# Designs tried in a protein design chat: miniprotein binders against a7ua95r516to809. Part 9

Target 1, 294 residues: a7ua95r516to809
Amino acid sequence: ASLSLLSISDLVPDLQFIFFWMSNAIEILYFIQQKSPAYMQTIELMDDKAGSKESLLSATISANEEAMTILEEVIMYTFQQCVYYITKTLYVVLPGLLDCNPFGTEPSSEQCRRAAGVCVCAVCVMPEAVRRVVSVFQTTSDLLQQYQVHSEIQSQMFAYLFFFTNVSLFNQLIDKGPARGWFQRSRVLQIQASVKILLDWAKGAGHNHLAQKFFAKFCSTVTILASPPQQLSQMSWKALCAEHPSLKPVQLHRILTQYQLMAELGPLPIWQPSSEDEAYIYRTVDLLESFENH

## First folded at step 8 (miniprotein)

Design bd18
Fold by ESMFold2, fold request of step 9:
Structure bd18 (fold): chain B 294 residues (1-294), chain A 81 residues (1-81)
Amino acid sequence: as target 1 above (294 residues)
Amino acid sequence: SKVRITIEVEGSPEVAEILAQVIRWLAEEAGAEEVEVRVEDGRVTITITGLSKRMAKYLLQIIKYLAEKYGVKVTYEIEEK
């Protein structure tokens, strides 16, 4: 019996078998797809009895098609199970990323600190909260490699994990940020640095394009919040929408409202939504993101 | 640690036989020592020998999902070797 625990390392003993069956089903499907063309060639070499040849070909195609459909269901089910357990762990560890300080007051090691008279160590110690998130991503990568999962499936899994991470961080920032003080400039810079560590992991793991695509909304939010007032106050609503297309009008409006409070700015005419967007800035149903990938 | 699983599939004979074929492929590719499929009186019985207990647990979860998806009833027994 497996225990329900928070850590990804506690899930690996069971999770590995789900990865195994997913990989197993993928290998079988690939084999059958390779075999189908060769089997069609042997059928075409049969005698010219149109009725019997046509019947045999139809029966063979139908049997393989139904079996392949079932294998695809197995792959989809096991993929969904993997993602479910992994994202359950991510959901627990992601909030800490918004509260941590990646600019620690100490060097990465005691030896570096003791020798600091000539050592310029700009390497931040990875905060525990960031380490926990990276550990989930790294463990997932290790399992995918261990079971030799096809690269296309690996990309799909990380695309979803990055999407989930982006949605989780964005929703918590928007929902809890005012009460937690997360819109203060120093905190925004800390959050920006923590996200940079995640992006660097993704680049080193060969997933830079996926991270750039699926972190866009959260990164845009933090970029706006980190902007100096002199720069941001000169950008019109339309310019901000063009620079940050991942943000919906209600989301951009909320972010600018929080920025105004933090910077002690009154309403700015240049930030007035276009007439086209004005109908949408009050659509609170669109404020928080869904974990469903359309 | 190694187990024998006996799986009985009731429902549409066509669906049950295709499911049995896929289950046979999964078990054989996983390295099962023996896989037997028996069809009797519209019931399909699949016997898989030589999987670990934990491998069998997650295979059975997959089979339960498929049974519900394709509208067949599945029962099973697990015996240690």
Scores: ipSAE 0.794, ipTM 0.952, lowest interface PAE 0.6, mean pLDDT 83
Fold by OpenDDE base, fold request of step 9:
Structure bd18 (fold): chain B 294 residues (1-294), chain A 81 residues (1-81)
Amino acid sequence: as target 1 above (294 residues)
Amino acid sequence: SKVRITIEVEGSPEVAEILAQVIRWLAEEAGAEEVEVRVEDGRVTITITGLSKRMAKYLLQIIKYLAEKYGVKVTYEIEEK
């Protein structure tokens, strides 16, 4: 099946069962952790000879530790499966976010699943491309809530999904942006507006800090590109590095170079990297973000 | 439809027994009607009744993953009731 046709709705039936088993494994693990002290106390209270109690206690502890290890593996496996399917869906819909015009009146073709009629909710009035991305995150949130997944696991999942989204969007923007015209100010403003909708959703979902942290590179890139030439041309390399610490020198240099080309600016001495950063701007291996570092 | 799943675990008795216990807990938490564990000659047999076919399918995927990770041989049979 062409990855291009994969929607999050198509994956929900399978994801439901994975989330179910993940939640169950977490609950069992929690139960064992909570009951282990009481069980040990029960063994200690038995009238058996001291040596037999110690051996039984040791054996019980060992068995519980091994069982807990297996449960942790179940949790990790199910978590990874969830992330795998969700990120595949994100991979398909994320390019649309860069190409969409959020200021255009695109008719929301999809009826809001929450209402039998024309839904005027914030998600339903979104441009289709933005709505598709938000729908993936919302579906994930709904599943996590439906199966009452522990808050820590929810946070870890969203952290990874935001990381993945940032890396994907950043890499696409850096790699394809010049050729696609995404570095044009008008287009950048559209991208900025689309990302703002996503960030607003994350804030509303209680994931504001995670979103701010993990979208920092993409947001910094978009902020620089959205800056008026008159403003940006007055900022030194050091000032830009300080304002955008999430960007590596090679990344900032690339962004500024492409900005200069698009804005038809002459060479700007104030954008020259410092002597300290000069060696790093040539590290092209660090230009794109890696998916493996998380 | 409810299914009866029979899982056979072959390998280290210690690993097989612990795996069986975890499978039992997972099945019970999932609302299985009955879970039986039999240990005979280093083979552990787990019989689970009352799970839906879909729930059982994913449980078996988990078990397969665990089996591969821990180097134990797992076989299973599914019977529809």
Scores: ipSAE 0.566, ipTM 0.870, lowest interface PAE 0.8, mean pLDDT 89
Fold by ESMFold2, fold request of step 9:
Structure bd18 (fold): chain B 294 residues (1-294), chain A 81 residues (1-81)
Amino acid sequence: as target 1 above (294 residues)
Amino acid sequence: SKVRITIEVEGSPEVAEILAQVIRWLAEEAGAEEVEVRVEDGRVTITITGLSKRMAKYLLQIIKYLAEKYGVKVTYEIEEK
């Protein structure tokens, strides 16, 4: 109800029932679909009889199809409700990834050396901001498993959650990065390390392929920003587009502009857009990503 | 703790009857103790007994969504027993 109740743990008591009804509806639909071939075989046998059986059969097929359509609508609605609540918690916790320091505090080398040498706890140290995001993903995974949600629906849910995460992080970085100092090299390296922790979670959870697909834009952005100036300044616009196909021309142009400012580079001729892309580098309507999906 | 839900569906008879069938499937799969569907004069009444309060709450949210989607009027009563 309040913003303080948007942690994933606070939502689970109600969220679990939405997962229940989603799984319940999926099981019913699956059962009915498995019966359809047997029903069709019965129809073929009945076709040897009078037309009154034919009209009953046609009405039965139509009614079952409409009921299945309604059941599919139930599944869609409950799925949308699940992702709605989950993404509300993600929206609250994701910005912290851009501000946290995964390398630790001063003296960070001593703390990193101590942690790397000996681990005396059940869980190794992880930045709190990263832990909060992982907790949302892990809780979602636990709920999907608890209610035995069909694997195809589990994949669709994580595809959307990773898509949402990518859009949120990318838009915040592009839109607020200059004012927040997020394009400073030390900060970019911190962001890169934090994102790696999320990618490692996704890989360990069996979602590596989805994470690779749906985090591509944000990961490309961070990869470019983290590149050494001597390396990046020798890469042409065409080469950068080829290596980072997830980035639109206006997005790549903006990223390179911020890189130039941070690295104190002047205009580079090899970063001039191709003829095909020149029309698009100033399309500010295409700069930020939409949370809408197909 | 357990509740009885009485749901009235008013609108197109064929739509109301198909919605009632889907609601019956959902309730029975969820383990409802009793599900009764009554059809009278273009009204469909569904009585579901034995769901928990929270389970019933979210089922009713689904039913309200379907009512809006398919252009039928739904009213309901919840009784504790």
Scores: ipSAE 0.795, ipTM 0.952, lowest interface PAE 0.5, mean pLDDT 83
Fold by OpenDDE base, fold request of step 9:
Formats: C-alpha cells, sequence, structure tokens
Structure bd18 (fold): chain B 294 residues (1-294), chain A 81 residues (1-81)
C-alpha cells in the first residue's frame, strides 16, 4: 500500500544527499589521481637521504592507492543507493505505461513546476502514465546535472535505468500480457505509441544510443505484436530471429504462440523453430529477463 | 543546525588511518568547518564540525558501510550546536 504512493518527488530530498556524497567522492578521487604524479615528483626531488625517500615514496603510493580504492567504494555504494531508490519509483510507475491510452484526451493536470504558467513542454503534453515515467528519468538527469556528475557515471546510471525499465516492461508484457489483453492489436498500438514518446524523450536528452540498445527487447516484442497478421504470417522463424536478434528463441516462440492464439491463426509451419533452436524454445528459465545480469 | 560528529575507528592502524583520511576529505569537501584526526593506541578519532545534521547522517551511513566492508569497528557521537 505505501509503495504505491511513493513518487520520485518524495525521494528527491534523500537522493540529493546521496548524489552530493557521490559527486564529492568523485571529485576527491579525480583530485588524487591528478595530483599523485606531482606529489611523487615532489618526493623524488627531496634530498636523497639513503633509503628514507624510497620508503616514503612507497608508503605514500600505497596509502594513496588504498585511499583511492576506498573512494571508489564510496562512489559505488552511493551509485547503488541512487539506483535503488530510483528503480523503486520506476517499479511503481511502469505498470501504468502498459495500461496507458496515449490517444486519450486526458488533460495534463500537473503544470510543469519549471514554468509559472501553462507549460507546453514535451513532458507536460505527455499522457499522465508516460509523464510519470519520464519524470523519474528527468529528475535523475536534473540531479546528475545539478551535482555535475561525470558523464561516464551519468551514462552508466541511464544504462542501468533503461535496462531495468526494459526488463520490467518486457517481463510484465510476456507474463501478464495475454491475461490483461495487452496482446490485442489496439492495446499494442497504445503501448507502441507510449514507448515512442519515451524513446523520443531519451533522444532529446542525449541518450538515444543507450535507449535503443537497452529497449531493444521490449521494442522488438511490441513491433512483432503490432504487425498485421497478414504480414507476420509471411515471415519465417529464421527471418524473425534475424530481424529481432535481441529475443531469445524461447521468447520469440512465446510471443508467436500467444500471437497465434490471439489472432486465431491455425498452426503456421513457417514459424516452426529450426532444428538448431528447437532445444532452446523449451528453456523456460530464459523466458523472463533477469535483473541480476547487469 | 550544525552538528559536531565524533567518529572512533578501531582496527588495523593502517586501515583506520586511511579511512580517517578519506573521511576527512569527504568532510572537507562537504564544507566542514573543522576536521580533527587523532591517533591514539591504535584508535583513530575523527572530529568533524560544521556539517548539517542531514549531511552528517548520510556520511555516517557511508562510514558504517565502509566499516562493515573493511572489518573495522566504528562508533560515533553526534552533538547538535
Amino acid sequence: as target 1 above (294 residues)
Amino acid sequence: SKVRITIEVEGSPEVAEILAQVIRWLAEEAGAEEVEVRVEDGRVTITITGLSKRMAKYLLQIIKYLAEKYGVKVTYEIEEK
């Protein structure tokens, strides 16, 4: 019950402090890395009292390396904490994306806090369910920018968040889709439109490559399901595998089987898995994506 | 409100000293007014002044995590000014 009410805005105060410490640790690490050579040179220029200089240099190097290791741990810990809180919020809002009708006239009730008036920004014109998801990503982006987090760390964070989003949406669609009617063409088209809005946002935010990479599996699934029966029934198993390489054989087989049932298509020999893939279509352990492999 | 934090680190002197140095750097970058490090009998005591209560709380969480990871004992006291 309490999780359903959790918004990203509620977590911002705590996230700010975590981002602060992460950024500080990164800055300190960078500072040590840059000054280490100069410091070593300074020690090297000190009067060569026999044996003391080498020992001091060795001790200093060792101490700096250990300190850097600890700083890396701080960065990793704070990064993980950020991801934990952000993904918790995503977990709450992502199901709404699958149920969203982006073609509906739902008035955007929440004015963008950035504008004193009616904001017509891309986020404000989004369907509410899509806006909630985008808001999590935008808040993350804003925090990363506010604390001037290194671009590599930003990319890693978005990579993970997109990964998490893809896994969550994919697993929900595969597992609950048939029962929820998400495999119906009209619903699939709604999902496709919602995902497009999210991808367009990611493109505008400079994360186009990451979004394309990490949403590939979900996008492939939606693309297959959105395909007209007349078109999809003409595609062989091999052709579908080649067009959708992000899907495992068991996943593709599941999608096609459910599509067949929904479209009331008889058995299609053209969708028969190859002899090479036949063993893999029964690997149900590979059907759903894991959150642990990232 | 600003707080005074006293952190005691018990364990390997080498690890404790390095941890103290890292804590010092973190506190200084956070805008601490004063950071004192004292080493006595294999115990390192770090005194930090000038941090907000909230900043201090998260720093202590980080320190606790590090203490668990490196197998050192950490105790702390917080005084509100």
Scores: ipSAE 0.545, ipTM 0.862, lowest interface PAE 0.9, mean pLDDT 89
Fold by OpenDDE base, look of step 8:
Parts: C-alpha cells; sequence; structure tokens
Structure bd18 (fold): chain B 294 residues (1-294), chain A 81 residues (1-81)
C-alpha cells in the first residue's frame, strides 16, 4: 500500500488501543509508587517472628521494584509504537507544507467537527497542506487528553514530534530547495507563512516553548532566506552566527552560498567565515540533521 | 465480542510470577471480568475473561514484547465467546 494514502484518521483505531494500554500502565505504576510506603509500614508493624519479617520486607521490596521496572518497559514500548505510527503520517504530509501557497483562497474544510454548517474556525481557514499537518498534531493531542496521559509523557511526545518535523523540513529544504525553487523569495515567504500557522497552532495548544525550541533551525533558515538582499548583505558572518545559533557553520555557509546564487550576488567578503569556523564549513557530514540524536 | 485468553509463561519462576502479576493488573485495569493466575513447577498460567478481541490483541503484543525482553517463553490461546 503506497504510503501516500495513509492518513492519521486511518491509524486512530490502532492508536487508541496503544494509548489505552500506555495510560493504564502509567496509572498502575503511579498506584504502586504511592502505596509501596504504606505497605512497607504495615510489614514493619507486624510481630517479628524469628527473622521472617526482614526477609518478607526484602522480598516485597524486590518484587515491587521488578514490577515497576516491567511497567516502565510497557510504557516505553507503547510510547515508541505511538511515535512510530504518528511519524509515518507526518512523513507523508510534511512535503506538502513546503509546496503550499497559504495566500490562496481555499474553501473551508467540510471535515470540521465543530460546525453543523460553514465553520470559520482557525483550522477550517487553514490551507489544506497546513491543515493536514496540524490534524496529525491535533489528533495526537486529543488522544493524549482523552486517555489522560501524564503531562510529562505528553511533553516528551510533542518534543519528539516537533524534533522529527524540524529535521524533516530542514533536510528537505537544504537538499531539494535549490532544485525546487524553494529558495526564491516569493516561495520562502509562502513557507514562512505556513510555518507561522503551525507555530500559532502550537502556541494555542500550550506547546509554545517546545515549538520554539525544536523548530529553531528550520525557522532560522527560513528567516535568512526571507531576508531582503539589501538587508542580509549588510550582516557579517559573525552577526549571522550570533543571530542564528541553532545553525552549524556548515549549514549557515550552505544557506548563504545558495542565497548568493539565487539573488545573483557577487562574492561578499562580509560573509567570509571566521578563522575558527573555516575548518567546520567543510564538514558535509554535519550539513543535514540526523534523526538519531534525540 | 468478548474473548477468553489463556497465557502460559515458562521460565524463571521469579520472573514469571512478577510478569503474571503485571499482566493481572493490566487486565483488571482494562475491565477484565475475571483474572486467574496459577503457578505450577515453574509454569505460570494466566486466564483472562471479559476483554474485547481488539484489547486482547494489543495486550498480547505487549506480552510478546516483554517475553522477548526477559527471555521467557510465552504461549497463548484466544477463545471467542
Amino acid sequence: as target 1 above (294 residues)
Amino acid sequence: SKVRITIEVEGSPEVAEILAQVIRWLAEEAGAEEVEVRVEDGRVTITITGLSKRMAKYLLQIIKYLAEKYGVKVTYEIEEK
């Protein structure tokens, strides 16, 4: 089955069961952690018959620790399964975000659950490509809330999903951007507007800090590319490094080189890397982001 | 449809018993009608009744994962009621 047909809606039935078991395991773990001290106190209050109390206490502690370890494994496994399925859907919809023209008039989504008629909610007025990405995140949020998953686990899940999204978008932009014309100012402005809609959604969903943190690299790239030549040509390498600390020297150098080609600018001495960074701009292994470092 | 699941765990008695206890808790929290655990000579048998077929399927996937991780042999049978 072509990955192109897989929607988040198709995965919801399976995801619901995974989230269910994850939530249950968390609840059980929390219950054991809370009750363990009271149980130990009860054993300590029992009459000490010939050293049996100490052995019973030790055995009980060990059994509880092992049970908690197993529950933690269940939580980790179910978490990984959720992330696996959700990232597959993101992989399918994310390329559409880079090709999207958000300034076009698109009809409102008929799929808005909030409206008995024409809905003018923020999601319904989104471009279809942006809406598809937001739908993945919203569905994830709704499932996490539905099953009352602990806030820390929710934060970890969104952190990873934003990380994955940033890596995917950044790598596609750097690798395919020149060939696809995504480095053209008009196209960059479209991308910037689309990302802003996504960030606004994340803010509204209570994930503003995570979104700002994990989208920093992609946002920095888009910001540089969206800058007018007259403005960007006045910024030194050092100033750009300071303004965009999320970018590695090799990444910044690639962006500026491609910008120069696109804008038909001559050599700009002001963009010359520092002596300290000169060795790093040739580290092509660091150009694209890795999915393994999270 | 509700199912009856019989799970057999073979391996270290200590690990098998703890695993059985965790499975019991998961099943009970999921709304199982009855959970029975029998321990005989290093073999633990868990019988779960009252779960839906879909819930049971994912529980078994979890159990399989745990079995592989802890090096215990798990077999199971599902009967539809």
Scores: ipSAE 0.586, ipTM 0.874, lowest interface PAE 0.8, mean pLDDT 89

Design bd18
Fold by ESMFold2, look of step 8:
Structure bd18 (fold): chain B 294 residues (1-294), chain A 81 residues (1-81)
Amino acid sequence: as target 1 above (294 residues)
Amino acid sequence: SKVRITIEVEGSPEVAEILAQVIRWLAEEAGAEEVEVRVEDGRVTITITGLSKRMAKYLLQIIKYLAEKYGVKVTYEIEEK
């Protein structure tokens, strides 16, 4: 009933403490790593021929390495907890991107009217479904900054969130698209525009490289589906594979099949799979993507 | 509100002591007012004073995860200071 239970704002009161402990553990690990090379260097320079002293120092080094391993486990666990809660929210809001119309003729101005009768307009043009997704990304960014999480971990977190977004959108488009009418050209153009807004957010947030890398499969799918029939019918299977390397043969074949149905095209010889790819176009196990990633 | 948490770790003495060292580091970096570790016959008791209730909740979640992963038993009590 209430999606507010899964909204990112409902999770922040608990999520912020998980971010705190993650950042805390990262800081400790960084400190220990700064000292470990010096400690190892000191042991290597020791001219101690007493086996008892060498054995004690070796045991100390081993114990510190075990403690560092446990600390790395804390970081991995807290990271996984953060992404688990964030992706629960993301999973709920992402389907709306496939149903919304970013070209809407009358964007709501409710926020503008509340602002003392003066229209400020920037936020009023973004579709609600897109705004919900952007809110998850922005809140995540704000929490990472608030707790001063190391930049490498911030990049890893957004890499995973973009990966998750790509898998979720791609799988739903492939799985539900025929029944929901999402392969109609007007719908594809609307979906493309909505994804563009997400890509613009990622660029403005300094994550353009990650977004380009991890949205590739869904973006390729939408690019192919949005292509005019005259243009797409001139591209061979080999050319499409080269332009869209993120798509597996079974995925490209399925996308082209749906395109043919919606564009009322018959089978095209130029779209015949290469001999190498023909063995793979019916591998149903490869059609949908897995959410599992490290 | 600040709390005192008492954590009891049972199992391999080597594992329990290394876990206690990591827990001490986490609590001290978080600004705990006091962290004490007692070792008695394969049982390690960690007392942490001065964390907020919410900080302590999620620290205990981490400790329970580590206990399961490294094969030790953990029990704990939370007392408001």
Scores: ipSAE 0.776, ipTM 0.948, lowest interface PAE 0.6, mean pLDDT 83

